# Designs tried in a protein design chat: VH-VL binders against Large ribosomal subunit protein uL10m (mRpL10). Part 234

Target 1, 224 residues: Large ribosomal subunit protein uL10m (mRpL10), of Drosophila melanogaster (Fruit fly) (q9vpl3)
Amino acid sequence: RGKINIQRPKAPHYERARVVAVTQPKYPELPKAKSCFKTRAERTQQQQENPYNEIIAREVRNWLDHSRLVAFFHLSSITADDIFRVRVQLHKQNLHLKSYGSKIIEQAVKNTRYEAIVPLFHSNHCIVFSPDPEKTAALLRIVRRVPQMVLLGGIVEETMLSRNQLVAYAQMPGLHAVQAQLVQTLSQAPGHLIQQLQAHQNSFVQVLDVHAKNQMNEETPKST
Below, E stands for the ipSAE of ESMFold2; O stands for the ipSAE of OpenDDE; V2 stands for 0.75 times the mean of E and O plus 0.25 times the DockQ between their complexes.

## First folded at step 14 (VH-VL)

Design ha3 (from ha1 with heavy chain T30D; framework fv_anetumab)
Fold by ESMFold2-Fast, scan of step 14:
Structure ha3 (fold): chain C 224 residues (1-224), chain A 119 residues (1-119), chain B 111 residues (1-111)
Amino acid sequence: as target 1 above (224 residues)
Amino acid sequence: QVELVQSGAEVKKPGESLKISCKGSGYSFDDYWIGWVRQAPGKGLEWMGIIYPGDSDTRYSPSFQGQVTISADKSISTAYLQWSSLKASDTAMYYCARSFLYWGDFDYWGQGTLVTVSS
Amino acid sequence: DIALTQPASVSGSPGQSITISCTGTSSDIGGYNYVHWYQQHPGKAPKLMIYDVSNRPSGVSNRFSGSKSGNTASLTISGLQAEDEADYYCSSYTSYSDPFVFGGGTKLTVL
């Protein structure tokens, strides 16, 4: 789009403006720059050299640096209306749902302490950021009721946690000293985190199968 | 101890205004949606609308859009349901109920407010 | 909003099992696992019995169970007791603009 106001378009209705504001990703302020300008042909042929990717990678690094809670999810097929509903609900709790391409995430975390998260993003994914680690319990309570989002792990107070460790952390919300102690107790080497996340993904289908089987059995009345 | 306490029964004439209340206690009021559910005499449950007290984000059922106003005052943990001009057809029991999720279950309910509108 | 379809009444004897159905469309019951069941005794507020198809809140008897197949959800009550006599309502999520739809209700009579 080269021309935005060629006609006399009315401002968006309040309801639509509010919806757009809530669903819009909160990006850190970037300085004005045309220094990374390229022709369209050059940008099209060389995606890895695309300056747009570096700009977004800086946004991702800024989110990581300014968030005390970062949670990583596998994202199964979900409609735009359903992801919007989830994003609105999360935003109520100061939780910010973001989606970035795997190459952008790799570029953002390269040569940082977060480089170990790259394997998590080989498939469809999303990330939830928050400045407030106390919202971990609220996050898990919301996402537990969104089957398309599967928790892989996260970062709390700059410490990488597996899915199970993050769940354990959420059990002690509102008690900062207890939460800090729990994080230290649960923290493990990045190798252990990767192994646990691999096991989690591989067990997803079996967990669903067990759940479906249990639901069928529970729906059968006990003859008493 | 989670509790939702609603205002007392009301007897009104058609054309009068009315505002009923639902006060939450024992939980973080700003973190739960409050829904309003209507039940006409001898009839089933019918949802009217829902509000998030933390930011006053409100959604109405298409059947009740423009007929009622839902509001909340988070400083006193109270949600409201209001009519500018009552009709005899507004005679019903009105329940408030909380939900953690916009698409979720109503886990705690108020005791109900009976509104009788007679000509 | 179109109401979910429930039978008007169902009856059983103490110790028996009964099932109450709740039928919707592919855009509500068929499209989501957000089906909830409420029990209402005469003159009282509804009480949540089942959420998300088959989950029980704390304090709800394990005699109550829920299930879903296609566009139909079911509430099953085993070991029927006199205090189970009540009206039962199902509800489902539908869309962001109209998030709740209730069934017409089923009156359970314990004979």
Scores: ipSAE 0.798, ipTM 0.909, lowest interface PAE 0.6, mean pLDDT 82

Design ha30 (from ha1 with heavy chain T58I; framework fv_anetumab)
Fold by ESMFold2-Fast, scan of step 14:
Structure ha30 (fold): chain C 224 residues (1-224), chain A 119 residues (1-119), chain B 111 residues (1-111)
Amino acid sequence: as target 1 above (224 residues)
Amino acid sequence: QVELVQSGAEVKKPGESLKISCKGSGYSFTDYWIGWVRQAPGKGLEWMGIIYPGDSDIRYSPSFQGQVTISADKSISTAYLQWSSLKASDTAMYYCARSFLYWGDFDYWGQGTLVTVSS
Amino acid sequence: DIALTQPASVSGSPGQSITISCTGTSSDIGGYNYVHWYQQHPGKAPKLMIYDVSNRPSGVSNRFSGSKSGNTASLTISGLQAEDEADYYCSSYTSYSDPFVFGGGTKLTVL
């Protein structure tokens, strides 16, 4: 049973509204009556170094500064309905899926300890942020069931980790001290980590190519 | 260790209201979806709807939208399935089951609640 | 109503292998690798046997295996045992607005 007043404030309603607001795609709902001609604002953005880029770059830095878990993914072609499904599921676990252009990311991490991650974002990508590093296991449990998202690596407690190191970290949940020791043990210099992440990315491309070839050679129906 | 325990069998008359329950234990109740599945006598499984207890995010099967209400009380780790006015055609076994993912498998099931609606 | 097509009945002898098919469309079985199989003994709740086409939960016998080709998923049971006699249901993800669809079920008879 349960009483409704025991749940005050209405945390489920608040979280649901928040999830919907965060997860819904931001479409330019402005009727583009003159879509072939740029507005004044659009022309200004094209001609000047876009000040909105710095605003978005500050948003990215804020996410990096306030997230104890940051995970980087290669993102393959995915429908709007499927990415919405994934965003909602991740948000249930306080995991925030964000997509930013590579130049915005470069601008955000320039002159920071994370500058070395820029090469990871040359192709389609997305990033998952969370203030809670204990959610690494939940993140990997969700994403292993989303074939369009491939883990490249991440940052846990300000320490850069490869994909294999993140998987190892996730397999030791429930013991904060042990997890902290694991992060320290798995940590590497940023340059060395980027080399390992690039090697993993190349390995994934090989696996994806093999998988794609196997799927293209799938059995055709015997009877018509 | 993980267990879903459902309320006992019910015998009701057409037009009566009913609320059945599904209590989860042995896991973090707010981290899993709870789905409701109906099985009419001698028939197969029909999905009715699903709820995420952590924020009460609810989705219904088109076949059951407006016919039932799904809810949950996370303070007592219990999900509910409710009818405002029962029909004879509601006679069935009702199962609750948990899923980690919205698109995922139901890995643990309740024992079922038999609902019989007759005059 | 039943959206996924399963044979109503399948039979085999102890020690043999049998296969149960589950056929859908390109928008469910053909479009996703989210096909799950459930075993139900008379008077009992269903039990998950296979998830995501071919994966077994811990505790499920390796005699159970799953596969998929195009719009058809298959559950194969090798080394049939008397205890395998049960109803088997497939399910698939379809869309965010209607995430689950079940097959009509297959009654497996052992001898």
Scores: ipSAE 0.792, ipTM 0.905, lowest interface PAE 0.7, mean pLDDT 82

Design ha32 (from ha1 with heavy chain I50V; framework fv_anetumab)
Fold by ESMFold2-Fast, scan of step 14:
Structure ha32 (fold): chain C 224 residues (1-224), chain A 119 residues (1-119), chain B 111 residues (1-111)
Amino acid sequence: as target 1 above (224 residues)
Amino acid sequence: QVELVQSGAEVKKPGESLKISCKGSGYSFTDYWIGWVRQAPGKGLEWMGVIYPGDSDTRYSPSFQGQVTISADKSISTAYLQWSSLKASDTAMYYCARSFLYWGDFDYWGQGTLVTVSS
Amino acid sequence: DIALTQPASVSGSPGQSITISCTGTSSDIGGYNYVHWYQQHPGKAPKLMIYDVSNRPSGVSNRFSGSKSGNTASLTISGLQAEDEADYYCSSYTSYSDPFVFGGGTKLTVL
């Protein structure tokens, strides 16, 4: 036992009070450091340069580079048992559901052609990877029945696609040449997802502006 | 056209073994779960178990776990339901049905196999 | 263990509406939107009428509708016709005895 891979979550942590109340406190030796004393800046630097985060970021980049299908989802509140059931169903179709922290994703895609996806991960999220782009139809058919997963967009054959473009791709016949033509036709280059997000942001700002104007136009009682 | 075709009616004695079949056609057999549903004479529907033919992942109802064996042969698009030793209480109509999702609906059903077990 | 509860029988006259209830627990109907309804005529295999609480498969009449409130799902049949006379079964995903449970069935008589 004790085998922990880079995808496995850390063992559960207990609150300080709980550990004191239920277990005899035993603390492992302090992490070994190259220097005998570390300044605040050096400790902050060490935290930002966590080797485990770098290994996981490399894993994310490896998944992105070796998957011909990548789909990005917003993930609403869902139990561990329910998401595990979805993961198992997806795995049967060679679809691999992964969840990574936003900072790790940002670190993985920084200075790459995938950097444009970072804004998608500001809230709770998950990613589905597959080496087989023909599985896009199966993916969407499964996820349509999982309301907690909301499709944001994806990457097919290294081309960034919006939600609507992925849906269109999924509906194409199984001829490889026809599907390749569709990807080329629908492609809006890496900026498309950013444009969609900015359009939503602008719409939200406009709604807030209209609401503010309605409140400012509030009728005050007239003095006789 | 999607179709599930089940094997013919069986008449058996208690203690005999039996294996009935359900053949899928008109769709990708390995992309769907196959469920088995029992209906005793004049009674309601009772779920027995499901199998995913692509990897033979099988789940049984608690009432039927250890009582029957569900299997599939993906090379011939056929699922099976098997008894090692039949009992008179196994007399029932047996249906197979397909589901795209493990937690989903059964959208297509076989015609049913009547199994009669009597002395 | 968990059996979904349906009335044994329901009756109605041509042109009327009837509702068949299906009651479970928080581990099935109350916890999920994976409730399905099947119609079975005597001597025939069941036919899917409603999936995921309220969705109709292609070819199913819009006279059939589904809904859910708390731990109870309902199948409503409007404009009753003689051919609607059949047994109706509900089913749900269940986390307790994963993945399925059926209701006991309801015999609909059109008088």
Scores: ipSAE 0.767, ipTM 0.896, lowest interface PAE 0.9, mean pLDDT 81

Design ha33 (from ha1 with heavy chain I50L; framework fv_anetumab)
Fold by ESMFold2-Fast, scan of step 14:
Structure ha33 (fold): chain C 224 residues (1-224), chain A 119 residues (1-119), chain B 111 residues (1-111)
Amino acid sequence: as target 1 above (224 residues)
Amino acid sequence: QVELVQSGAEVKKPGESLKISCKGSGYSFTDYWIGWVRQAPGKGLEWMGLIYPGDSDTRYSPSFQGQVTISADKSISTAYLQWSSLKASDTAMYYCARSFLYWGDFDYWGQGTLVTVSS
Amino acid sequence: DIALTQPASVSGSPGQSITISCTGTSSDIGGYNYVHWYQQHPGKAPKLMIYDVSNRPSGVSNRFSGSKSGNTASLTISGLQAEDEADYYCSSYTSYSDPFVFGGGTKLTVL
């Protein structure tokens, strides 16, 4: 049994409220509704102008300017303790593992000959710097024993090299002058380098997916 | 040819000091860790510690921390293991071995130094 | 110092295959692919036979193979020969503060 209250007659001034509502649309935009940054992308654009990012970008440029070896890596999930272990081992060989945000990398290399590397840093990444290009072999020897780090490419003696070219450089015996000439011979145009590095990233993700699937399937016994 | 050559056998009395050596040759001594591994008579292998000769960074097994000192002289490509005061329980074969990585394998081993401590 | 668990002894006849197990925890064998195997003949220094679970150094016979499942690593020797008679030790990375732990060792007898 429901109760109905009919003791609420409409106010005699209802028409006045309607008139006020009609005149309010003179300014359809509310002051609160004037948000200039509605999306995450727009907030990210504003952060790009942050003075802190410029300071760190200058640090990145200094590393690039003073390093004769720069190697770029995709970095899969790894604990802080494990990456610290790898960083210490690399440091023993005068190899300096650094990680910077993609916006900072973009800002650091913008209007330089290395601007083409920016797409490499859209996912989790790290960079290894060294003043000594002869340490390329030591770098690859260490990293092949760290499955979470996958070589994408690098810069040796100011020359951009793909993964395969860096591996070839590391395997070449010879004197410093001969190695410098080989680096020049192995170099490629920036556009070609980026295409090769992006293809490697896609291939690596495919390999990781297959490996992850195999790891999960190993828990189930299979018939012969 | 990579080689690790250790000092000769030692016979000591309890309370005496001792320093044994491991000399590397045929490779870049400062680019590899040197580990020390103990083997008591008829027993298994026990890791004692590591040293990186390039910067003398030294790490000890918890079981041997404070019991021995590991050092290296990179100018003569030699690593050392030393005791300030030997005990009879220190009687063992001591091996040195090199490792490229802190978490890596020991790919080359010295021939061993037999240390006998008896009254 | 904690040790990885290995059987004290294992035996086989020439031409047969044997497997030596090495059991640890999720913080060593289960957590990393840094398991190494060493062979030691009486009176001699150990020799590296397998590194990083399943890799063979140059000069080591392909009769030696390694594998890992969960917290247990295994060394398998196929086509047993008299010269394989030795002690076998496993080793694993553990932590930054204690990077090495060895197994207790397994004596292989070739009948």
Scores: ipSAE 0.781, ipTM 0.901, lowest interface PAE 0.7, mean pLDDT 82

Design ha34 (from ha1 with heavy chain I50M; framework fv_anetumab; at its last look DockQ between E and O 0.55; V2 from the best seeds 0.00; counts 0 for: pae O 2.7 > 2)
Fold by ESMFold2, look of step 15:
Parts: structure tokens; C-alpha cells; sequence
Structure ha34 (fold): chain C 224 residues (1-224), chain A 119 residues (1-119), chain B 111 residues (1-111)
């Protein structure tokens, strides 16, 4: 009967991996059957990617909501061994290195106070989260000796800081006193900070474009 | 002032156990790796391994894996290098040194502990 | 036994410049900028002279400089002085599983 296009036993309980692993061919129907296998596979892939994206976007929101320090970096090409050693070292200081696709970042921060950070994720990037803003000095001390990670700016106690401001913050004595000052002072407008980050990002993108063209690797495998 | 002070010279016989120490002061001991470096008489430097006292993450050179134990007691800011059974070939000067980064430089060194294993 | 190659000895006259080489592979010296140089006087612990190829720690004379080209790092001592007579070791990061390697050492003699 015309209900034979049922994959009912799998649909209600399927999550990430099951849908991909057990694609079953559809029964052939009339020549104008709208249930082409390629169309169904594309729909399934789109649906599965959307649920995964929202799960990961919730993770990003959770990190942003519970981190008093967030630092944004451009990430140059780096081996898995090298990123792992950096992640391990950062983790020892309660600094959590994460990388997310740019679309996931957009989804995570859309319609939030942090939507303005989206332009930072046009290039390959990584983010460091920490509940401890006093760890900013340790973060910068670690990454200044990791040339593949280039600081773009950050957020400390919900205040957006440019690269230079974050570096200055890390050098200030009495991290507690700086934290109190940031809560009370509103001298840095969000729009001014975004302009500074965008200018820094544009300069950095230009340098990266030169390096990418010189590397003879025409195809950029993934944009993030 | 950063300082690493090692335990005194040791004279031992083959087969005996030994534990030498390296006490760090003047800095946050748990935030730095402590590495151990061997120098046989008249020979060069050999990296033996390192420990991060903050979480006891411990790494060994393949040449020394299973031959020594590296440990730390962060409550007294002290790292240790120990042998369960010394060999004559263990006769050497042993240095501890600190590094902020797993891939970094050893910026401060202990004075060294001479271990002599005589038959 | 050693992974990084240094000359066994070098010599120079007071006031001259000398260079000590440290040759590795594309997996260490060539692949990273984590090359460090240590000076060791007889009976003393090593002292860091240069880190990350070319940086001097505070308290180290600007007569000491470092560089690298390809798989070879170099330590240069200008204005050679008698107290520079010592053993010099290079080191490099290599990999996560085996992160440190030293050169065999170079005995610098001031004539």
C-alpha cells in the first residue's frame, strides 16, 4: 500500500549516528514519486546536522554564561599533536580550549548580547573559556609561545576587551581590583570595541590571505 | 627569588634504593613542570622526565621509562627522583629544573645531586 | 645516543665572535621555534642563555645571540671573554610523546 514508504521503527528513537548508519533504500514507486532517495538522504542529513548544531550551540552558550574569561584567537594550521599539548597545558590552569564552527557560533549567540563577536569567526579560530579571570595572565603567557594562536580579543567579567586591553588587563597588579574597576567603569563603548576588533581582524585576515596564497594549497578544506 | 635546592650527594651500592629530592621556593610550585636531567661523568645532558606537581601529570623519556620514578609532594613543594635498584651505570650528576611550559625552556636549575654507585 | 648534533669543540680569541651550531631535523629544530641554549661551567648547573631560538632571559649579556636556519640553530657569542669558556648545550622540543632532546654539547675554549 502507499504507506510502504515507512521507516517508522527507526525515526522516533534515532539520534545522531543511527540515521547515518542505517540508510535503507526506499521502495520504488511511480515515476513521479516525490520520495527520491537522494532527497530523503539530504533531508535526513540536514535534520541530523541541525539537531547536532543546536546541541553544540547550547554547549557554547553554557560556556559563555559560566565563563568570566573568554579569549578569542585566530588559529593557524596546527597538527593534532600540537593542539593537544597546548590544550593539556591550558587545562592545568583551568583554561579550556575549544573550537566550534562559525555557523554554530552564530547560532549560539544570535539574539544575545554577544552577537557582535560573530565577525571574529570568519577565519579558522579557537576560543579559551575559564571561570577564573585571574588566569588571563597565565593564558597569555602560554599562548605567546604558541605562534599558531593569535589573540584577537576577549571578554572579562562580561566586558568586551580588545587585544591590547586584554594584554593590559593581564599585566595589572591586583586582579581583584581590576575586576572591580571593570564592573564600575563604562569608558569603553561596545561599538568602539567591535571596531577595534574588526580592524585587528581585517589586518590579520590580510596577512593570512597572503600566507594561504603562498602555501600553494588552493582548496581551503573547511571554512569555520 | 626562585630557587631549586636538591638533596646532598649520595654514595650507594648496586641494588640499593635511592630517593633524591628537589625543593622549589620563591614561586608557585604547582604551576611549573619539574624536569630531571642526568649528566654522567664527562658526558652531556640527558632529559629523564618531568612532572607537573599541580596534578601529578608525569612524563618520562623513553630511555628512562620504567627505570626511575618521578613524583612530587606539593604540600612541601618538593619533587623526587627515585630508583628501586641502582646500577653502577646510574653514577651521575642529577639536576632538577623547572619549566613553565611542557614545550618550554628550563629557566632555573637545582645545584645538582651527585649519585655514586660503586661496586 | 644524542639527537641534536653539535661540534665537539670550538675555540676563539678574546674579543672575537664565535658561533656554535646545533643541527637537528625537520621534526625538531626545523619544525619548531623551541630551541634553547644552556651554558655550563665545570662543577656548576647549566644556565639558560637563549630560549625560543633568539630570546635572552634577563641577566644574560647581549653578547649572546641566537638564530636558526632550516634544521640548524646557532648560538653566537660576540666579544669573546675568558669567562665564556664553558660547555654549551642546545635543546629542542620534538613531540608530545618525547618532548625534549639535548645536543651532545660543545666545549668552548677561549685562547
Amino acid sequence: as target 1 above (224 residues)
Amino acid sequence: QVELVQSGAEVKKPGESLKISCKGSGYSFTDYWIGWVRQAPGKGLEWMGMIYPGDSDTRYSPSFQGQVTISADKSISTAYLQWSSLKASDTAMYYCARSFLYWGDFDYWGQGTLVTVSS
Amino acid sequence: DIALTQPASVSGSPGQSITISCTGTSSDIGGYNYVHWYQQHPGKAPKLMIYDVSNRPSGVSNRFSGSKSGNTASLTISGLQAEDEADYYCSSYTSYSDPFVFGGGTKLTVL
Scores: ipSAE 0.611, ipTM 0.833, lowest interface PAE 1.8, mean pLDDT 80
Fold by OpenDDE, look of step 15:
Structure ha34 (fold): chain C 224 residues (1-224), chain A 119 residues (1-119), chain B 111 residues (1-111)
Amino acid sequence: as target 1 above (224 residues)
Amino acid sequence: QVELVQSGAEVKKPGESLKISCKGSGYSFTDYWIGWVRQAPGKGLEWMGMIYPGDSDTRYSPSFQGQVTISADKSISTAYLQWSSLKASDTAMYYCARSFLYWGDFDYWGQGTLVTVSS
Amino acid sequence: DIALTQPASVSGSPGQSITISCTGTSSDIGGYNYVHWYQQHPGKAPKLMIYDVSNRPSGVSNRFSGSKSGNTASLTISGLQAEDEADYYCSSYTSYSDPFVFGGGTKLTVL
């Protein structure tokens, strides 16, 4: 009776192999570490008329109303760990990363000035809030190093900006610096205006003088 | 201009305590991480840990956890690295460096502090 | 201990192009685009040369470039000059608990 080689068991008969393959317990894929961000499916299921949704919608409105900087991002295949890492970094800059379901966002912004943002929330998205618009540069600096976060646009000082506009805004000198420059420019404007006005007056006077001289010369009879 | 200025060279005996400093200037000290990097004589760079002065969040390398203490005083824009009891093996150059991101690059470095521990 | 692997030494002649490799794992170089390169001259502090695989800081020569393939990052120095003689270190993000690991360093000699 040949020694059963326990290390290389003979492949089971085709029929047995088929039965074994079908009867292998499909272990549910270990729940992928529930990213703090519920999967789209989980978000959609929970969006039943839950009084909780109203509370969250109010929270979203509160964030929108109290934020001077709001940035919208698409999330592409980001892990919970990666999100957490980014969140911590953002938080240190007084940037608050939040994620909400599309229905919640719709409810939150319905009949408000923010209704235009609804089309941005078709997939996995996150929002960054900040009370400080000067943190736009910091935000972009952080997010540029996170390929999973794609900037879609934002709201700065109650103005909706495209992605490109937001980038341009971040490159601008701080509001105070711009204001200072503006004040300087404005302070110089009166001087320039006065100069221009005086120049025109002087020119006009010169023209009149020439005209007067010419008239006087025509009236002087050639004394022969 | 962004600068990190470290304290001067130290000569110590085994068992002594030491605290070295790194002062940042030319930027918002509270908005950047300060990391400490060790370099033993003729050896490579070793990350020891880092601190975020804005909230004093401190992180250590597993190899240095419990061996050193990293701290910061944001009022004077200074980070510290300290030992309670020095060993001969602590003889090295110590650098402080700035990073904007937790996972980021060290874009500015101090000049280094040489610590010599000899009997 | 997670260590990035670099060649101990690389050499080249002036005007040549050389490449320094940095090999890690799927949990560091292969997992993230947070690879940085530092240049260190003898007795000096390290200087950032490349950040995030391929980006150059302001003031760094365009002769320095970075790339990554799989678990290996590479620093390329074109038009090698005598001043490029230095030690080069790669670094990478690894995990939240241990965010930085350095390579062993590569000594570049300009022959």
Scores: ipSAE 0.175, ipTM 0.652, lowest interface PAE 2.7, mean pLDDT 85
Fold by ESMFold2-Fast, scan of step 14:
Structure ha34 (fold): chain C 224 residues (1-224), chain A 119 residues (1-119), chain B 111 residues (1-111)
Amino acid sequence: as target 1 above (224 residues)
Amino acid sequence: QVELVQSGAEVKKPGESLKISCKGSGYSFTDYWIGWVRQAPGKGLEWMGMIYPGDSDTRYSPSFQGQVTISADKSISTAYLQWSSLKASDTAMYYCARSFLYWGDFDYWGQGTLVTVSS
Amino acid sequence: DIALTQPASVSGSPGQSITISCTGTSSDIGGYNYVHWYQQHPGKAPKLMIYDVSNRPSGVSNRFSGSKSGNTASLTISGLQAEDEADYYCSSYTSYSDPFVFGGGTKLTVL
């Protein structure tokens, strides 16, 4: 799957058209000649103010506000059937896999405490949400068996965690041990965290390149 | 310690009904799939189906769909495999095994239930 | 259903190494890294030896290793011991509608 938010033609298409028609911004009245020659800035501004995008951004903010666990992943090429299999398995643990465009994520987290996550979404990505932070161990146990998903980091109880911190959190037994870890994490600097998350993303890309080269060599018959 | 304990051996006649059990202990029963694997005498392993006890989501192999019913009672951490009408060809060893993932490995197995169907 | 192809039997001497192959298609072994190996002694339940091609569960001897090339997965047992004499089964993920297929099994004899 290359698309971050695939919707089926019938119902999703109809709902999108309805939303756009009802909430579409009214243009300021312009002379006909001016309307034909809108500047790039004017076009960009109108695109950014699209009510449809704001509705999806509100959905993202709602997920962030009502989730005590949020995990960020790099997503490599994966088939529709395989990502569906992963979604079903995650859902059994009250874990909800979502994909949103980087521009929508930026719009959703602008002027919020989560603004620092924006740089994570410059490449293909997906997010897992859950109201239950104790499911972090289950999440990581599932996704380590999905090579197309690479953990970048997350948010637990409104606290930003690096990949290594989230892995450590997942290995802790019970609520009291988890709370102790969160207290230690509260002093973590946002800049340092983002640098750590970006480094892990880049390291994984290198691992995937090596793996792809090895697979190509193995698939090609060797001469003796 | 993780254990899967199955019910005892059964000797039945063709046309009779049967329900065998698999009780899990030492782990969170509702967080793992319970699969059923058949092994006919002197033959290999065949996956029959599996259930997720947490929500009773049940999946069957195409070759066993409609031939058996898989169920679970999470209050007593027990999964079941049931036949409405046994055939002589159902004679086999039946294993239950747990898997954390739908596409995953079976890391713990029951000891097996031998079912013999003969006239 | 179509099963994965394994040799019916393999033999080796104590201290030697043997390899058991498991051949499928591009839709199972060739398409996924979800290949698992099980050991079964006569009259006993199967035991997981290898999962996801090459990973070893806690408690399994490091003499057991797994690999995959194209549509064929392999289980290698080094330093053969008498207790390794058993039937070995491979399995692979295939599809969401039919997630598991097993190999026909290989009888390992330690001479």
Scores: ipSAE 0.810, ipTM 0.921, lowest interface PAE 0.6, mean pLDDT 83
ESMFold2 (binder alone), look of step 15: mean pLDDT 91; pTM 0.932

